# Ledger of designs, part 7: VHH binders against PH domain-containing protein DDB_G0287875

Target 1, 92 residues: PH domain-containing protein DDB_G0287875, of Dictyostelium discoideum (Social amoeba) (q1zxe2r132to223)
Amino acid sequence: SKGKSGWLLRKRPGRYDKLYSVSKADKYLRLYENEDTDNDPLYELSLENSIIELKQDLHLQLTLGNSERYIFTHESESEIVSWAQELQATMN
Key: E = the ipSAE of ESMFold2; O = the ipSAE of OpenDDE; V2 = 0.75 times the mean of E and O plus 0.25 times the DockQ between their complexes.

## First folded at step 4 (VHH; framework vhh_surovatamig_d1)

Design t11 (from e1 with T50Y; at its last look DockQ between E and O 0.25; V2 from the best seeds 0.00; counts 0 for: pae E 5.3 > 2)
Fold by ESMFold2, look of step 9:
Structure t11 (fold): chain B 92 residues (1-92), chain A 120 residues (1-120)
Amino acid sequence: as target 1 above (92 residues)
Amino acid sequence: EVQLVESGGGLVQPGGSLRLSCAASGFTFSDYWMSWVRQAPGKGLEWVAYIKQDGSEKDYVDSVKGRFTISRDNAKKSLYLQMNSLRAEDTAVYYCARDYYDSSGYFDYRGQGTLVTVSS
């Protein structure tokens, strides 16, 4: 895994939140309000003991070790597939 | 079997108030984020509000912010919606909904609904 950065859409009731997402292969997914990663992330999600599942509707489900669940998607099929692969790789 | 039973709907004048209740059974209520959704006549479902398992996080669709309050009582396995300053646009069948993915808006169970009519 070489890390990955890019925008993801996080599903919420009635909307999607656009978050700048960063994986650095340290078993964390960090979610920022914008591309200025000098600020603290809005979320710092530990991938340790997590489950990652790409659904057929192109939504990526991340279930953390503490049972919290996050749902992501992207307008590009290839991009969301690439994110699924990156997160699987950084976890292993 | 998961069951959600809404109550408290009725006919009210604009500016009036109603309190909706939802009785939950057949699952561990305290493990789930819960929502209210509504369907106006001839329209699709619209999400109204959600509440976290422990009640510490809530959010609302912009059109009801400041007027509606979602709450829950995990000991009584109940979800509530206090609706104040009601408007004609709030007329809808209101449903209690269980969120499949915690605040994701993927609701896997919904009750039968309770009708709220706001009319002069």
Scores: ipSAE 0.064, ipTM 0.434, lowest interface PAE 5.3, mean pLDDT 87
Fold by OpenDDE, look of step 9:
Structure t11 (fold): chain B 92 residues (1-92), chain A 120 residues (1-120)
Amino acid sequence: as target 1 above (92 residues)
Amino acid sequence: EVQLVESGGGLVQPGGSLRLSCAASGFTFSDYWMSWVRQAPGKGLEWVAYIKQDGSEKDYVDSVKGRFTISRDNAKKSLYLQMNSLRAEDTAVYYCARDYYDSSGYFDYRGQGTLVTVSS
């Protein structure tokens, strides 16, 4: 299976991890190091009771139910909004 | 209400210098990491520099290393960016940004920005 490419997870100011993502019907967001999603994910995030926010600078902020926070952007900013919608749909 | 107000931008020739300031209010300034970010025409937002609460830790985007210096005055609730040896590619609106997640360097507020134009 191939993940969606171009996502950037902000680890600290000016430092990003390039990731590949897959949203599953089981309400988990899985993030991978490369496009091969058959490998173990780097992150497996439960979207249950999570909050997704699109911020004014077009970054995506994901706050999990346990209050962990993740901030994402994309190589193509146009993809950020669509991903937010996709994640929201997954949560519903 | 959290407020960040940038100043100090302007038109400068290549090789010139500018010093940007940011006045913070509405929160305990000394409790937060602070950053400068910028947006060049037609480009996305780019992180420029950050500074720890006590100023003991700083970092910069590679393209400005050796030329820019971030600093802060917690007593004055102010953030600064000294920009030397300015280049055309430094042309951008510069924003002061508050970091609200120290371990990851996330920020949730930024000012209205101040325009820096580097041109001959």
Scores: ipSAE 0.022, ipTM 0.366, lowest interface PAE 4.9, mean pLDDT 84
Fold by ESMFold2-Fast, scan of step 4:
Structure t11 (fold): chain B 92 residues (1-92), chain A 120 residues (1-120)
Amino acid sequence: as target 1 above (92 residues)
Amino acid sequence: EVQLVESGGGLVQPGGSLRLSCAASGFTFSDYWMSWVRQAPGKGLEWVAYIKQDGSEKDYVDSVKGRFTISRDNAKKSLYLQMNSLRAEDTAVYYCARDYYDSSGYFDYRGQGTLVTVSS
């Protein structure tokens, strides 16, 4: 995959968490508190055996191989579609 | 049939403490993230706290951080909320809620609720 970096909104109860997100060829999605990726990520999500689905409400559902689930969105429709495509390409 | 039954609510004075319990049945309790959500008189539902399947991750709405503690006992299929330093603003019906999409706030089941009133 080409790799992608940028902000994503993670859906949580009663809020959205703004996370700086990095997808690389190693098939991990890494989520950081901010753009300083020299710090440890808050989450390292293995995309191996993952399932991704972009819903009509522009929320991206990610189910990891270990059955953990994450929901992401973005204020820009084109950006969340781009993320869905990049994560799917990385899983292949 | 999925059932969640809350208990432990009551009338308490400001600064007091209460412990809420939720008894779960009809599903594999240990497979789900669980939350406490509340509804104050005349207001909408507000998420209060969540806990991961194994108890390793917890979070709280800012107004209760340091005062409330969520916990679970998977062997007993029970969820708890320890409420300390209670304030009038904590007055609400408290519901135990199952999050079917981990910690995403998609609650498919909640109980009947237990009323907490903080007043003199």
Scores: ipSAE 0.494, ipTM 0.735, lowest interface PAE 1.6, mean pLDDT 93
ESMFold2 (binder alone), look of step 9: mean pLDDT 84; pTM 0.851

Design t12 (from e1 with D59E)
Fold by ESMFold2-Fast, scan of step 4:
Structure t12 (fold): chain B 92 residues (1-92), chain A 120 residues (1-120)
Amino acid sequence: as target 1 above (92 residues)
Amino acid sequence: EVQLVESGGGLVQPGGSLRLSCAASGFTFSDYWMSWVRQAPGKGLEWVATIKQDGSEKEYVDSVKGRFTISRDNAKKSLYLQMNSLRAEDTAVYYCARDYYDSSGYFDYRGQGTLVTVSS
């Protein structure tokens, strides 16, 4: 997996949270408040034993091995498709 | 069989208070984020508040922050919404909803609803 960084929108009830997202070869997806990745991430998600599914409405569903669940989207279709491919490659 | 049964709605004066309850059955209540959603007459569903499985995290729509409090009792399999300083704009049918994808707002079950009318 080559890694990927960029903004993602995390779906919450009634809103979306904008999170700076980083995927690396260590099989973690880390979500930051902003682009300053020297700060601690708000979320550190292990992709080991995870399930990733991109739905027709361009929402990426991520179920972690511990059964925690996250939904992401992006304004750009190409970006959310790219994220789905990167996370799948990192998991494999 | 998943069941969610709301109660506690009624007619209340502006500035008054109500406490809504939701009794859950047919699933492991403590495994799910739970939410309150409402529908005003002639309008769509609006999310109001959500609470994490263990009660440690709570979120509210801006219009109810400081006025409403969501809580749960996992031993009793019950969800609550304490509504204070009620306004005419809070008039709606209130539904207890199960968020099957944690806190993502994907509600797979909701109850029959309980009507809250804020009027003089």
Scores: ipSAE 0.324, ipTM 0.630, lowest interface PAE 2.7, mean pLDDT 91

Design t2 (from e1 with W33D)
Fold by ESMFold2-Fast, scan of step 4:
Structure t2 (fold): chain B 92 residues (1-92), chain A 120 residues (1-120)
Amino acid sequence: as target 1 above (92 residues)
Amino acid sequence: EVQLVESGGGLVQPGGSLRLSCAASGFTFSDYDMSWVRQAPGKGLEWVATIKQDGSEKDYVDSVKGRFTISRDNAKKSLYLQMNSLRAEDTAVYYCARDYYDSSGYFDYRGQGTLVTVSS
């Protein structure tokens, strides 16, 4: 029942950064175009066998079990740290 | 062997339109995000547009938003770029590019390119 929702900026080398509405529930991280979660998510990321790393520059790196990589940032340090903790707690 | 073959380039006047096509082979096309990148004379590669593997998300560089439309046909293993309201600054060789499988945003393959010249 404990989940987390908010906005995260996704970093993509060679392209502009993109803002997503993000929802974490159970073993899934879902990325949406906007806050309307009644629409299908653009990404539904299984956190099983994932590696979650919060780097010193406050870039949150998520490596999925299938080797896909996602890099997130937030303008608020406390918020990106909170996201890292929520995702890491799911893997324990 | 991964192959990407572009077509549809040509000479067009400012304000005109062109539709580029890319035929993919040698891999499971529907498993990859696909992109268009371009290189203007004497310049480096510039990313233009990306489409997610299922077509659900499309991204564009700011200079082409509202003018270019990226699309794909997974059954035909084809990628397209509809270019409207062309400007002299759009003159470039356009390449079809396959995004890295790891969603890192890098490209691992591109085709030979097709030349687009916008000139009066």
Scores: ipSAE 0.222, ipTM 0.592, lowest interface PAE 3.9, mean pLDDT 87

Design t7 (from e1 with Q53Y; at its last look DockQ between E and O 0.36; V2 from the best seeds 0.00; counts 0 for: pae E 8.8 > 2)
Fold by ESMFold2-Fast, scan of step 4:
Structure t7 (fold): chain B 92 residues (1-92), chain A 120 residues (1-120)
Amino acid sequence: as target 1 above (92 residues)
Amino acid sequence: EVQLVESGGGLVQPGGSLRLSCAASGFTFSDYWMSWVRQAPGKGLEWVATIKYDGSEKDYVDSVKGRFTISRDNAKKSLYLQMNSLRAEDTAVYYCARDYYDSSGYFDYRGQGTLVTVSS
């Protein structure tokens, strides 16, 4: 995987959180409050032993090796498809 | 059989307080994020509050922040909602709900509900 950065919407009860998301070769997905990645990430998600499923409604379901689960989407279909491909490539 | 049984609802005056309880059985309660959701008369379901499986993370809908507190007791397999400074718009049936995809708002089970009426 060559890495990817950009905004993702994380599904939460009753809302979506807009998180600046960064995937790098170290097999972590890092989620930031905004584009200032010099700040600490809100979440560091290890992609080792993770499972990813992009559903037909364009919601990406991520289950981490520790069994924690996250749902992401994007207003752009091409962007969420690109994220699914990047995360799948990173965890393989 | 997964069961969630709510209690603690009732009639209360504006500015009053109520504590709702939910007793869980039939699953490992400590493995799941839990939520309270409500339905006001003539309205759809509205999420109210969520708590992480170990109690370390909590989240609330904006209209109840500072007034409601969600908590859990994993040893007793119970979920709670402390409701303070109640308003007429808090009138609803309140449901205990299991979030099967952690804090994503995908509720696979909810209880029968407990009615909260805020009225003079």
Scores: ipSAE 0.419, ipTM 0.698, lowest interface PAE 2.1, mean pLDDT 92
Fold by OpenDDE, look of step 9:
Structure t7 (fold): chain B 92 residues (1-92), chain A 120 residues (1-120)
Amino acid sequence: as target 1 above (92 residues)
Amino acid sequence: EVQLVESGGGLVQPGGSLRLSCAASGFTFSDYWMSWVRQAPGKGLEWVATIKYDGSEKDYVDSVKGRFTISRDNAKKSLYLQMNSLRAEDTAVYYCARDYYDSSGYFDYRGQGTLVTVSS
């Protein structure tokens, strides 16, 4: 699906980077530095056996099958909820 | 069981100071980065400060730089936040959070929080 822009990924404790994210039918979440998806993604995450949790305070927690964890946030609650739903749908 | 218990919150006037504490248990405290985060009324969770496991590195959100100081005592399994020159906009519930860093960075536990109210 078409990705969402403006997501903040926690790259280190207390720090977040703005990313552009896309999820596709192959059940991968790909994170890009900008909207130019012709470039190599910064992250390519398999959503297989992953857990998505919408947390309070505008946080989305993604735990991959290998137990790696990613935390995303957005200024808009509606956006973070929408993305969580999208990811969940992708996983199903 | 991982536990984080915050304390030290209260009502303070603008320009005042407050020191928050967090007591950690149930894990090897010295192996983890620790953070303070806060949630102001009607707003989302905001990162405030982070300290490396050995205290050798600290980071702050811009709005608190020069006013807040994060510190830790690994022997006591405690995290601290010294807050000086408090402002109304610092009003929030403050949470102690356990961080650990990998390729993505994240935190997995936080306490119940302690309320800090800055008001004249």
Scores: ipSAE 0.018, ipTM 0.321, lowest interface PAE 6.2, mean pLDDT 82
Fold by ESMFold2, look of step 9:
Structure t7 (fold): chain B 92 residues (1-92), chain A 120 residues (1-120)
Amino acid sequence: as target 1 above (92 residues)
Amino acid sequence: EVQLVESGGGLVQPGGSLRLSCAASGFTFSDYWMSWVRQAPGKGLEWVATIKYDGSEKDYVDSVKGRFTISRDNAKKSLYLQMNSLRAEDTAVYYCARDYYDSSGYFDYRGQGTLVTVSS
């Protein structure tokens, strides 16, 4: 895995939050308020023992080892597919 | 078997109005947050609006705030979207979806959708 960064939409009740998302192939997904990654991330999600599932409606469901669920999407079908591949690769 | 049947789409000029309806069956409608999502030609799905299971809370994507109103009638198992001041950018197939708000926040849509075309 060579990592990936870019904007993702995180599904929240009644809305989507736009988060700058970074995978460094270290088994973490870091979510930032903006592209200034010198700041601490808003969320640092451990992918250890997680389940990554790309749904038919092109929502990426991440279930963490602690059973927390995070749902992501993107306007571009190819982009969300690429994120699914990156996250699966970083877990391997 | 869960069914969601959308209706009310059509061709309108910019500035016009449409009311979309969704008839739900095969599940306990009043247990679910419900959403409208849309797909413009050649684009991905976009969330439009969500309404709480008892109708007491509503939220909208910024681009439709002040123009669209979501509502529901739990006795009739129906979801509605009143769309006013329509613009060309609102052209899309609109889908009714169950929103699993309290469990995960992802959408479960099943219908064929209803096409809204806004063109001068």
Scores: ipSAE 0.013, ipTM 0.127, lowest interface PAE 8.8, mean pLDDT 84
ESMFold2 (binder alone), look of step 9: mean pLDDT 85; pTM 0.862

Design t8 (from e1 with E57D; at its last look DockQ between E and O 0.09; V2 from the best seeds 0.00; counts 0 for: pae E 5.3 > 2, placed apart)
Fold by OpenDDE, look of step 9:
Structure t8 (fold): chain B 92 residues (1-92), chain A 120 residues (1-120)
Amino acid sequence: as target 1 above (92 residues)
Amino acid sequence: EVQLVESGGGLVQPGGSLRLSCAASGFTFSDYWMSWVRQAPGKGLEWVATIKQDGSDKDYVDSVKGRFTISRDNAKKSLYLQMNSLRAEDTAVYYCARDYYDSSGYFDYRGQGTLVTVSS
């Protein structure tokens, strides 16, 4: 698994957490403050029974099995598409 | 009907400046966060800037920080983007977008866009 930077977790309009994301074969999405993954992740999200939806207009919606929902964006929509594919592959 | 109409785009040389405007109608403009997004040739949409309802809070994509300024006039139902020190990589169609936040979306409306071309 390869980490990717530049992700924005949207908390509300104009408020984003900049994240470094790592998805692994264990079906967890781990989000870090920066590329130093030796630190504890800010988020550790189980992708089991999760739904990934690529939405129009520059965002990815992740709904976890417990119904928690996360909205991600990126400065580049193409990266969102790529990430969606990656996450989906991880889930499969 | 919600409408967003962008204007102010054009051809400008690197290092130049341009000011974009967006005229909003069909909704209570002052109740919403507003954003600018852009799409460069051959690339996907890119978020550029967001501004709070009262203009007291602003956010920018890193590549435009210090160069671009988002602002709004709620009385005129208008959104603005002052772009200074323009670069070739800023070339894009720029869209005005109405922000909303819920579990289902990012922004729900955007205009038809205005083209900004930065070229020597």
Scores: ipSAE 0.030, ipTM 0.446, lowest interface PAE 3.6, mean pLDDT 85
Fold by ESMFold2-Fast, scan of step 4:
Structure t8 (fold): chain B 92 residues (1-92), chain A 120 residues (1-120)
Amino acid sequence: as target 1 above (92 residues)
Amino acid sequence: EVQLVESGGGLVQPGGSLRLSCAASGFTFSDYWMSWVRQAPGKGLEWVATIKQDGSDKDYVDSVKGRFTISRDNAKKSLYLQMNSLRAEDTAVYYCARDYYDSSGYFDYRGQGTLVTVSS
């Protein structure tokens, strides 16, 4: 995949965290506090052996190879669909 | 049968401390993120704290950061909440909750709750 960057909302108990998200050819999804990607990411998620599923409520469920799980969404349906496609393509 | 049983609540003075316990049974406790949630009189449920399967990662609602500590003992299948510097606003029924999708706030089970009253 060519990579993708943009904001995602991560579902947490009682809130959503707005994270600047970057997917690159190295098969990591990196989540940043803001658009300054020169800083260290808050999360580096290896997409190797991962499973992704976009639910009807437009919440994207990501299960990593280590069994850790993340839920993402976006206000734009086209954008969360685009993220699901990009992450699936990156995982191979 | 999944069961979560809370204990340790009571009446305390402002500035006091309590330690809540939750005994889990009927599932593999070490496979789940666990949380404490509370409900103040006349209010909705509020998430308080969460802890990763192995205890390595913890998160708290802003109002309790620095005062409350969540911990777990996987060998005893128990979850704990150490509550220090208690305030009147902490008065609530406290529930142990299982997060079935890690730390995403999808709680599928919670216990009966234990009442904490902070009053002079």
Scores: ipSAE 0.499, ipTM 0.725, lowest interface PAE 1.6, mean pLDDT 92
Fold by ESMFold2, look of step 9:
Structure t8 (fold): chain B 92 residues (1-92), chain A 120 residues (1-120)
Amino acid sequence: as target 1 above (92 residues)
Amino acid sequence: EVQLVESGGGLVQPGGSLRLSCAASGFTFSDYWMSWVRQAPGKGLEWVATIKQDGSDKDYVDSVKGRFTISRDNAKKSLYLQMNSLRAEDTAVYYCARDYYDSSGYFDYRGQGTLVTVSS
């Protein structure tokens, strides 16, 4: 895993939030309000014991070890596929 | 048999308040994110608010933030929506729904709903 950063759409009930997402290959996914990652992330998600599934509708479902679920997508198919690969790599 | 029974709707003046209740039975209530959804006359279904299984995460459509409060009581298998500062645009049938919180985004609503009418 080499790390990855970029915008993702996080599915919320009834809307999507646009979050700047960062993987540093340390088994965390950090979600920021904007590209200024010197600030604290809005969310810091531990990928330990998580399940990462890329669905046919190009939504990336992340189920954490505590069963909490996060759902992401992107307008670019190649980008969401790349995110799925990155998150699985950092988890391994 | 899964049942969701909504109550507490009625006719109120603009600026008024109502508290909606949903009684759940036939499933493990505490295992589900729960949502309120609504359908205004002639409109499609609109998500209103969602609450996590343990109540630790709540979310609202922007148009109701600061006015509506979702809550739950897992011991009573009940979901609530406190609606304050009601406006005409809040007029709708309100449904209690199980929220699977998956990529489909579908809400499982089974009750008759409860009608909220905001009119002067």
Scores: ipSAE 0.095, ipTM 0.452, lowest interface PAE 5.3, mean pLDDT 88
ESMFold2 (binder alone), look of step 9: mean pLDDT 84; pTM 0.850

Design u1
Fold by ESMFold2-Fast, scan of step 4:
Formats: C-alpha cells, structure tokens, sequence
Structure u1 (fold): chain B 92 residues (1-92), chain A 118 residues (1-118)
C-alpha cells in the first residue's frame, strides 16, 4: 500500500473525536490532533498482530496486538471502506 | 489473572453521596483506559464514565455530569467514582470495567450495588 492520510472520527462513549490519521509502510497508524504532523501524535498504534473489521454500520474496529480496541468511522462510506482496505493491506 | 474488585456501594437517601472504589490486579493498570458502567434493575448496561491511562481525559454520560467524578491512582492500582447529589434513577449495580467501548469491555468486576431510596 502507498500509505494513507486523512481525517477519521474515533468513536468514544458519548462523542466522536476528529483525528488526523496517518498510515505508512512502517505498520503504525498515527493519530494527530490536526494536520500538523510535525507535532507528536496523540496515539501511535502498532498494526503488528492486529485485527481489522469493518462492521455493517460502517464502523471500523481495530484490535491491536495488545488487545486495545479503537473504533473509527467517517461521514463518507467510500472513505471508511478505503481506510479499512489500506489498514488491512498495511498489516499484510 | 485479571481481577477487578469493586467496593463502596450501599443504601443512601436522595441527595446523598457515595464513593466507589475498584482495586485492580493481574495487569499493568497504568496502561489502560478505565470505565464505570452500571446496570439498573431490569435494564441493560449503561456506560457512566471513562478515564484515560494518565487521568488527563475524562468523559461522562449526560445524566451524571456535574454530579459524578471519576479518578484513578496508578500507584495504588485503584479507580474511583465520587457520586454526589444521588437520585433514585442512579440505583444500579456499578461495575469497574477495563477498556469499555461501544458496549464492549475486556473485563469487569462483580459489581457493587448502589440503592438510592427515599
């Protein structure tokens, strides 16, 4: 995969956090407060030994190797599908 | 073996206060988001509050905002819920939960009963 960057909505109890998300060939998903990726990421998620599932309600469930779970969605169906494909390709 | 043990529940009058505690063992407590969830008699599980690993972020269900405060002590491996201005509708079994998200959690304790009666 060529990598991917863009906004994702991270589902939390009672809210969605809008996070600028970056997937690269190093098999990490990095989540930033905004598009300024020169700042430290808020979350740096290793995709090694991870599981990705796109649910019927178009929420993307990422289960990390350490069993932590992150749920993402997007206002655009095509965009969340694209993210699911990108993360799966990066894990392979 | 992951264990979460709740305490502090009891019978209180409306307007009263309780402090719930959860003692964690069998995992690195400081690495996990922690939550309180509750189940009222005959109802499903309801998320109440969540706290980030370092305590920097907290979130609450609307009905408890301004009344409940979640906190943690990573050195003591303990999670707390301070409940003020209790209402009859707060009556529930309260569970300490690890990584609660979208009606899912890895582990929860056995719960502690809070009864608010007039």
Amino acid sequence: as target 1 above (92 residues)
Amino acid sequence: EVQLVESGGGLVQPGGSLRLSCAASGFTFSDYWMSWVRQAPGKGLEWVATIKQDGSEKDYVDSVKGRFTISRDNAKKSLYLQMNSLRAEDTAVYYCARDYYDSYFDYRGQGTLVTVSS
Scores: ipSAE 0.012, ipTM 0.252, lowest interface PAE 8.6, mean pLDDT 86

Design u2
Fold by ESMFold2-Fast, scan of step 4:
Structure u2 (fold): chain B 92 residues (1-92), chain A 119 residues (1-119)
Amino acid sequence: as target 1 above (92 residues)
Amino acid sequence: EVQLVESGGGLVQPGGSLRLSCAASGFTFSDYWMSWVRQAPGKGLEWVATIKQDGSEKDYVDSVKGRFTISRDNAKKSLYLQMNSLRAEDTAVYYCARDYYDSGYFDYRGQGTLVTVSS
């Protein structure tokens, strides 16, 4: 996969967190507080043995190999579809 | 300048009610999602409730669902939190906060109003 970066909304109980998200060929999704990726990421999510599902309501469900679940969305349908495709390609 | 001014806090007995108000100025209030957040003694900030620009969507932390109601009056540039069936664990300083896109990013909050629930 080529890699992708951009903002994603992570669903939390009762709210969304805005996280700057980076996917690279190393099969990790890294989530940052802001666009300054020289800072440490808040989360490093291994995509190995992960499952991606884009639901009808445009929420992307990422289930990691350890059974942890992350839910993402975006205001732009084309952007969340692009993220689903990129993460799937990164997992192969 | 952006200002958010909370009022309505006080001492109340368990099972009692309070209504908090927030007066907004210095920005177009109707363009923003608004939230209430609180900080209990010795604890971090906790999100309580959020309301969409037009009032059409509301959300609450699980511990206050069915007890608290968030509302707004865009003409008066005011945000409200009706708190019913108050519990000792609701004791906190309550802050009015401006939120971008229901994202949890609070770029401004007020000075806060203290709510003490005690017998």
Scores: ipSAE 0.007, ipTM 0.137, lowest interface PAE 11.1, mean pLDDT 85

Design u3
Fold by ESMFold2-Fast, scan of step 4:
Structure u3 (fold): chain B 92 residues (1-92), chain A 119 residues (1-119)
Amino acid sequence: as target 1 above (92 residues)
Amino acid sequence: EVQLVESGGGLVQPGGSLRLSCAASGFTFSDYWMSWVRQAPGKGLEWVATIKQDGSEKDYVDSVKGRFTISRDNAKKSLYLQMNSLRAEDTAVYYCARDYYESGYFDYRGQGTLVTVSS
């Protein structure tokens, strides 16, 4: 299974946006403080039973099986589209 | 019954320090991310700082980085905000908030404690 890594800005309701180093492997999305993935991730998100939507405003919305919502953006349209495709492919 | 009770606010001069406390009850405190949120006079709510369940991850709004420190004591079921180098812009009612899995959605918020920075 394919993987993907890079930086994503997380939109947090009621809080300031935060930049994470993100790594996707198999059915997990892991968020790190920085590019050193040898450290433990801050978040380990199971993509099982998740809903992935790329909205018209280029906000990538991830709703996990437990109903937690994560919203990501990227300055580059091609990058956020690439992330949406990688996550959506995992669900197919 | 979930309860969050803030204390430690007061009047302080610019450059001064204050330590806010929040006493939690009615839930397993160590299972939740906790946050401080503030509301300045005439403004909306602004997130200030968040701390992970075990204290291993902390995050701050840019304007307070290097000046404020969030901490917690799970044995005492308490959340703290150490505020140093206070500015007039920090004047606000400060709320302790329970953060639902660090999603930025706050289930519960306390009554607040007023911090006034004035000379």
Scores: ipSAE 0.006, ipTM 0.191, lowest interface PAE 10.1, mean pLDDT 84

Design u4
Fold by ESMFold2-Fast, scan of step 4:
Parts: structure tokens; sequence; C-alpha cells
Structure u4 (fold): chain B 92 residues (1-92), chain A 119 residues (1-119)
């Protein structure tokens, strides 16, 4: 996969957290507080043995190999579809 | 089949405490985020608290922060909610829920346990 970066909304119970997200060829999804990636990411998620499901309500469910779960969405349907495709391509 | 069984509800005076328990069966409990959600009389479902698989992350609705504590015991396949400094507005049926994110997204919830805060 070619990699992708941009904002995602992470679904938490009762709220959404806006995280700057970066996917690279190293099979990690990294989530940052903002676009300043010189800071350490808040989360480094290994995509090895992960499962991605884009639900009908346009929420992307990422289940990591260790069974940790992350739910993402975006205001733009084309963007969340693009993220689902990019993460799936990185795992394949 | 997936089963969640809540217990520990009851009648308590304002300022009192209760500890709710949830016994899970039919799935690998340690693989799931777990939540407590509640429904007050005449209202919809409200998320209350969530805990990560290993207990390392916890989240709470603002109205219960500092008063409620969510915890889990993966060996016993049990989820807990310690409720302190109870208020009349905490009166609700409390549900244990797997993978809860909002009223439109949750896998399973139990039968619930009634908490009434009244004098």
Amino acid sequence: as target 1 above (92 residues)
Amino acid sequence: EVQLVESGGGLVQPGGSLRLSCAASGFTFSDYWMSWVRQAPGKGLEWVATIKQDGSEKDYVDSVKGRFTISRDNAKKSLYLQMNSLRAEDTAVYYCARDYYDSSYFDYRGQGTLVTVSS
C-alpha cells in the first residue's frame, strides 16, 4: 500500500476523539493528537493479524491481533472508505 | 450463547453506595471492552463507564466522574461498578454491555439491575 495520513474520528463511549492518523508500509497505524508528528503518537497500532470491518453506518472497526478494538469514522464517506481500503491493502 | 447477568442493585439513600456485579459467560471475556449503561425512568439508554480488556484504560460519563469506579476480574469473568455518593438522578436500570459505543451499537447486554436512590 502507498500509505495514508489524515484526520479520523475515534469513537469512544459517548464521544468522538479527533486524531491525526498515519498509515505507512511498516504495518502500523499511528494516531497523533495533532498534525505535528514530531511529537510521539498517542497510539501505535500493529496491523499484523488485524481485522478491518467497515459497518453500514460508516464506522470502521479495527480489531488488532491482541484483540484490542478501535472504532473510526469520518465526516466524509469517501474518506472513511479510503481509509478502510488503505488499511486492508496494508494487511494484504 | 452470550450471557451477561447483573446483580447488586437496590434501594439506597442519597449519599449512599452500591456495588454492581456482572457475570459473563459464553464468550472470551478477556477479549472485550466492557461497559455499564443505564436507563432512567422515561429516558433512553445512557452510557456510564467503559473499561479496556486488560483494565488499563477507563472512561466515564462526566456526571459520575469521581463517584463511580469501573473494574474487572478476567479470571472470574466479572465486571464491577462501585457507585459512591449516589444521587437521585442515578436512579436507573443498570446494564452490563459488551462492545457498547452508543444506543445504536452494542453486541449484547443483560437483563439489568434496578438502582433506586430515594429517601
Scores: ipSAE 0.014, ipTM 0.274, lowest interface PAE 7.3, mean pLDDT 86

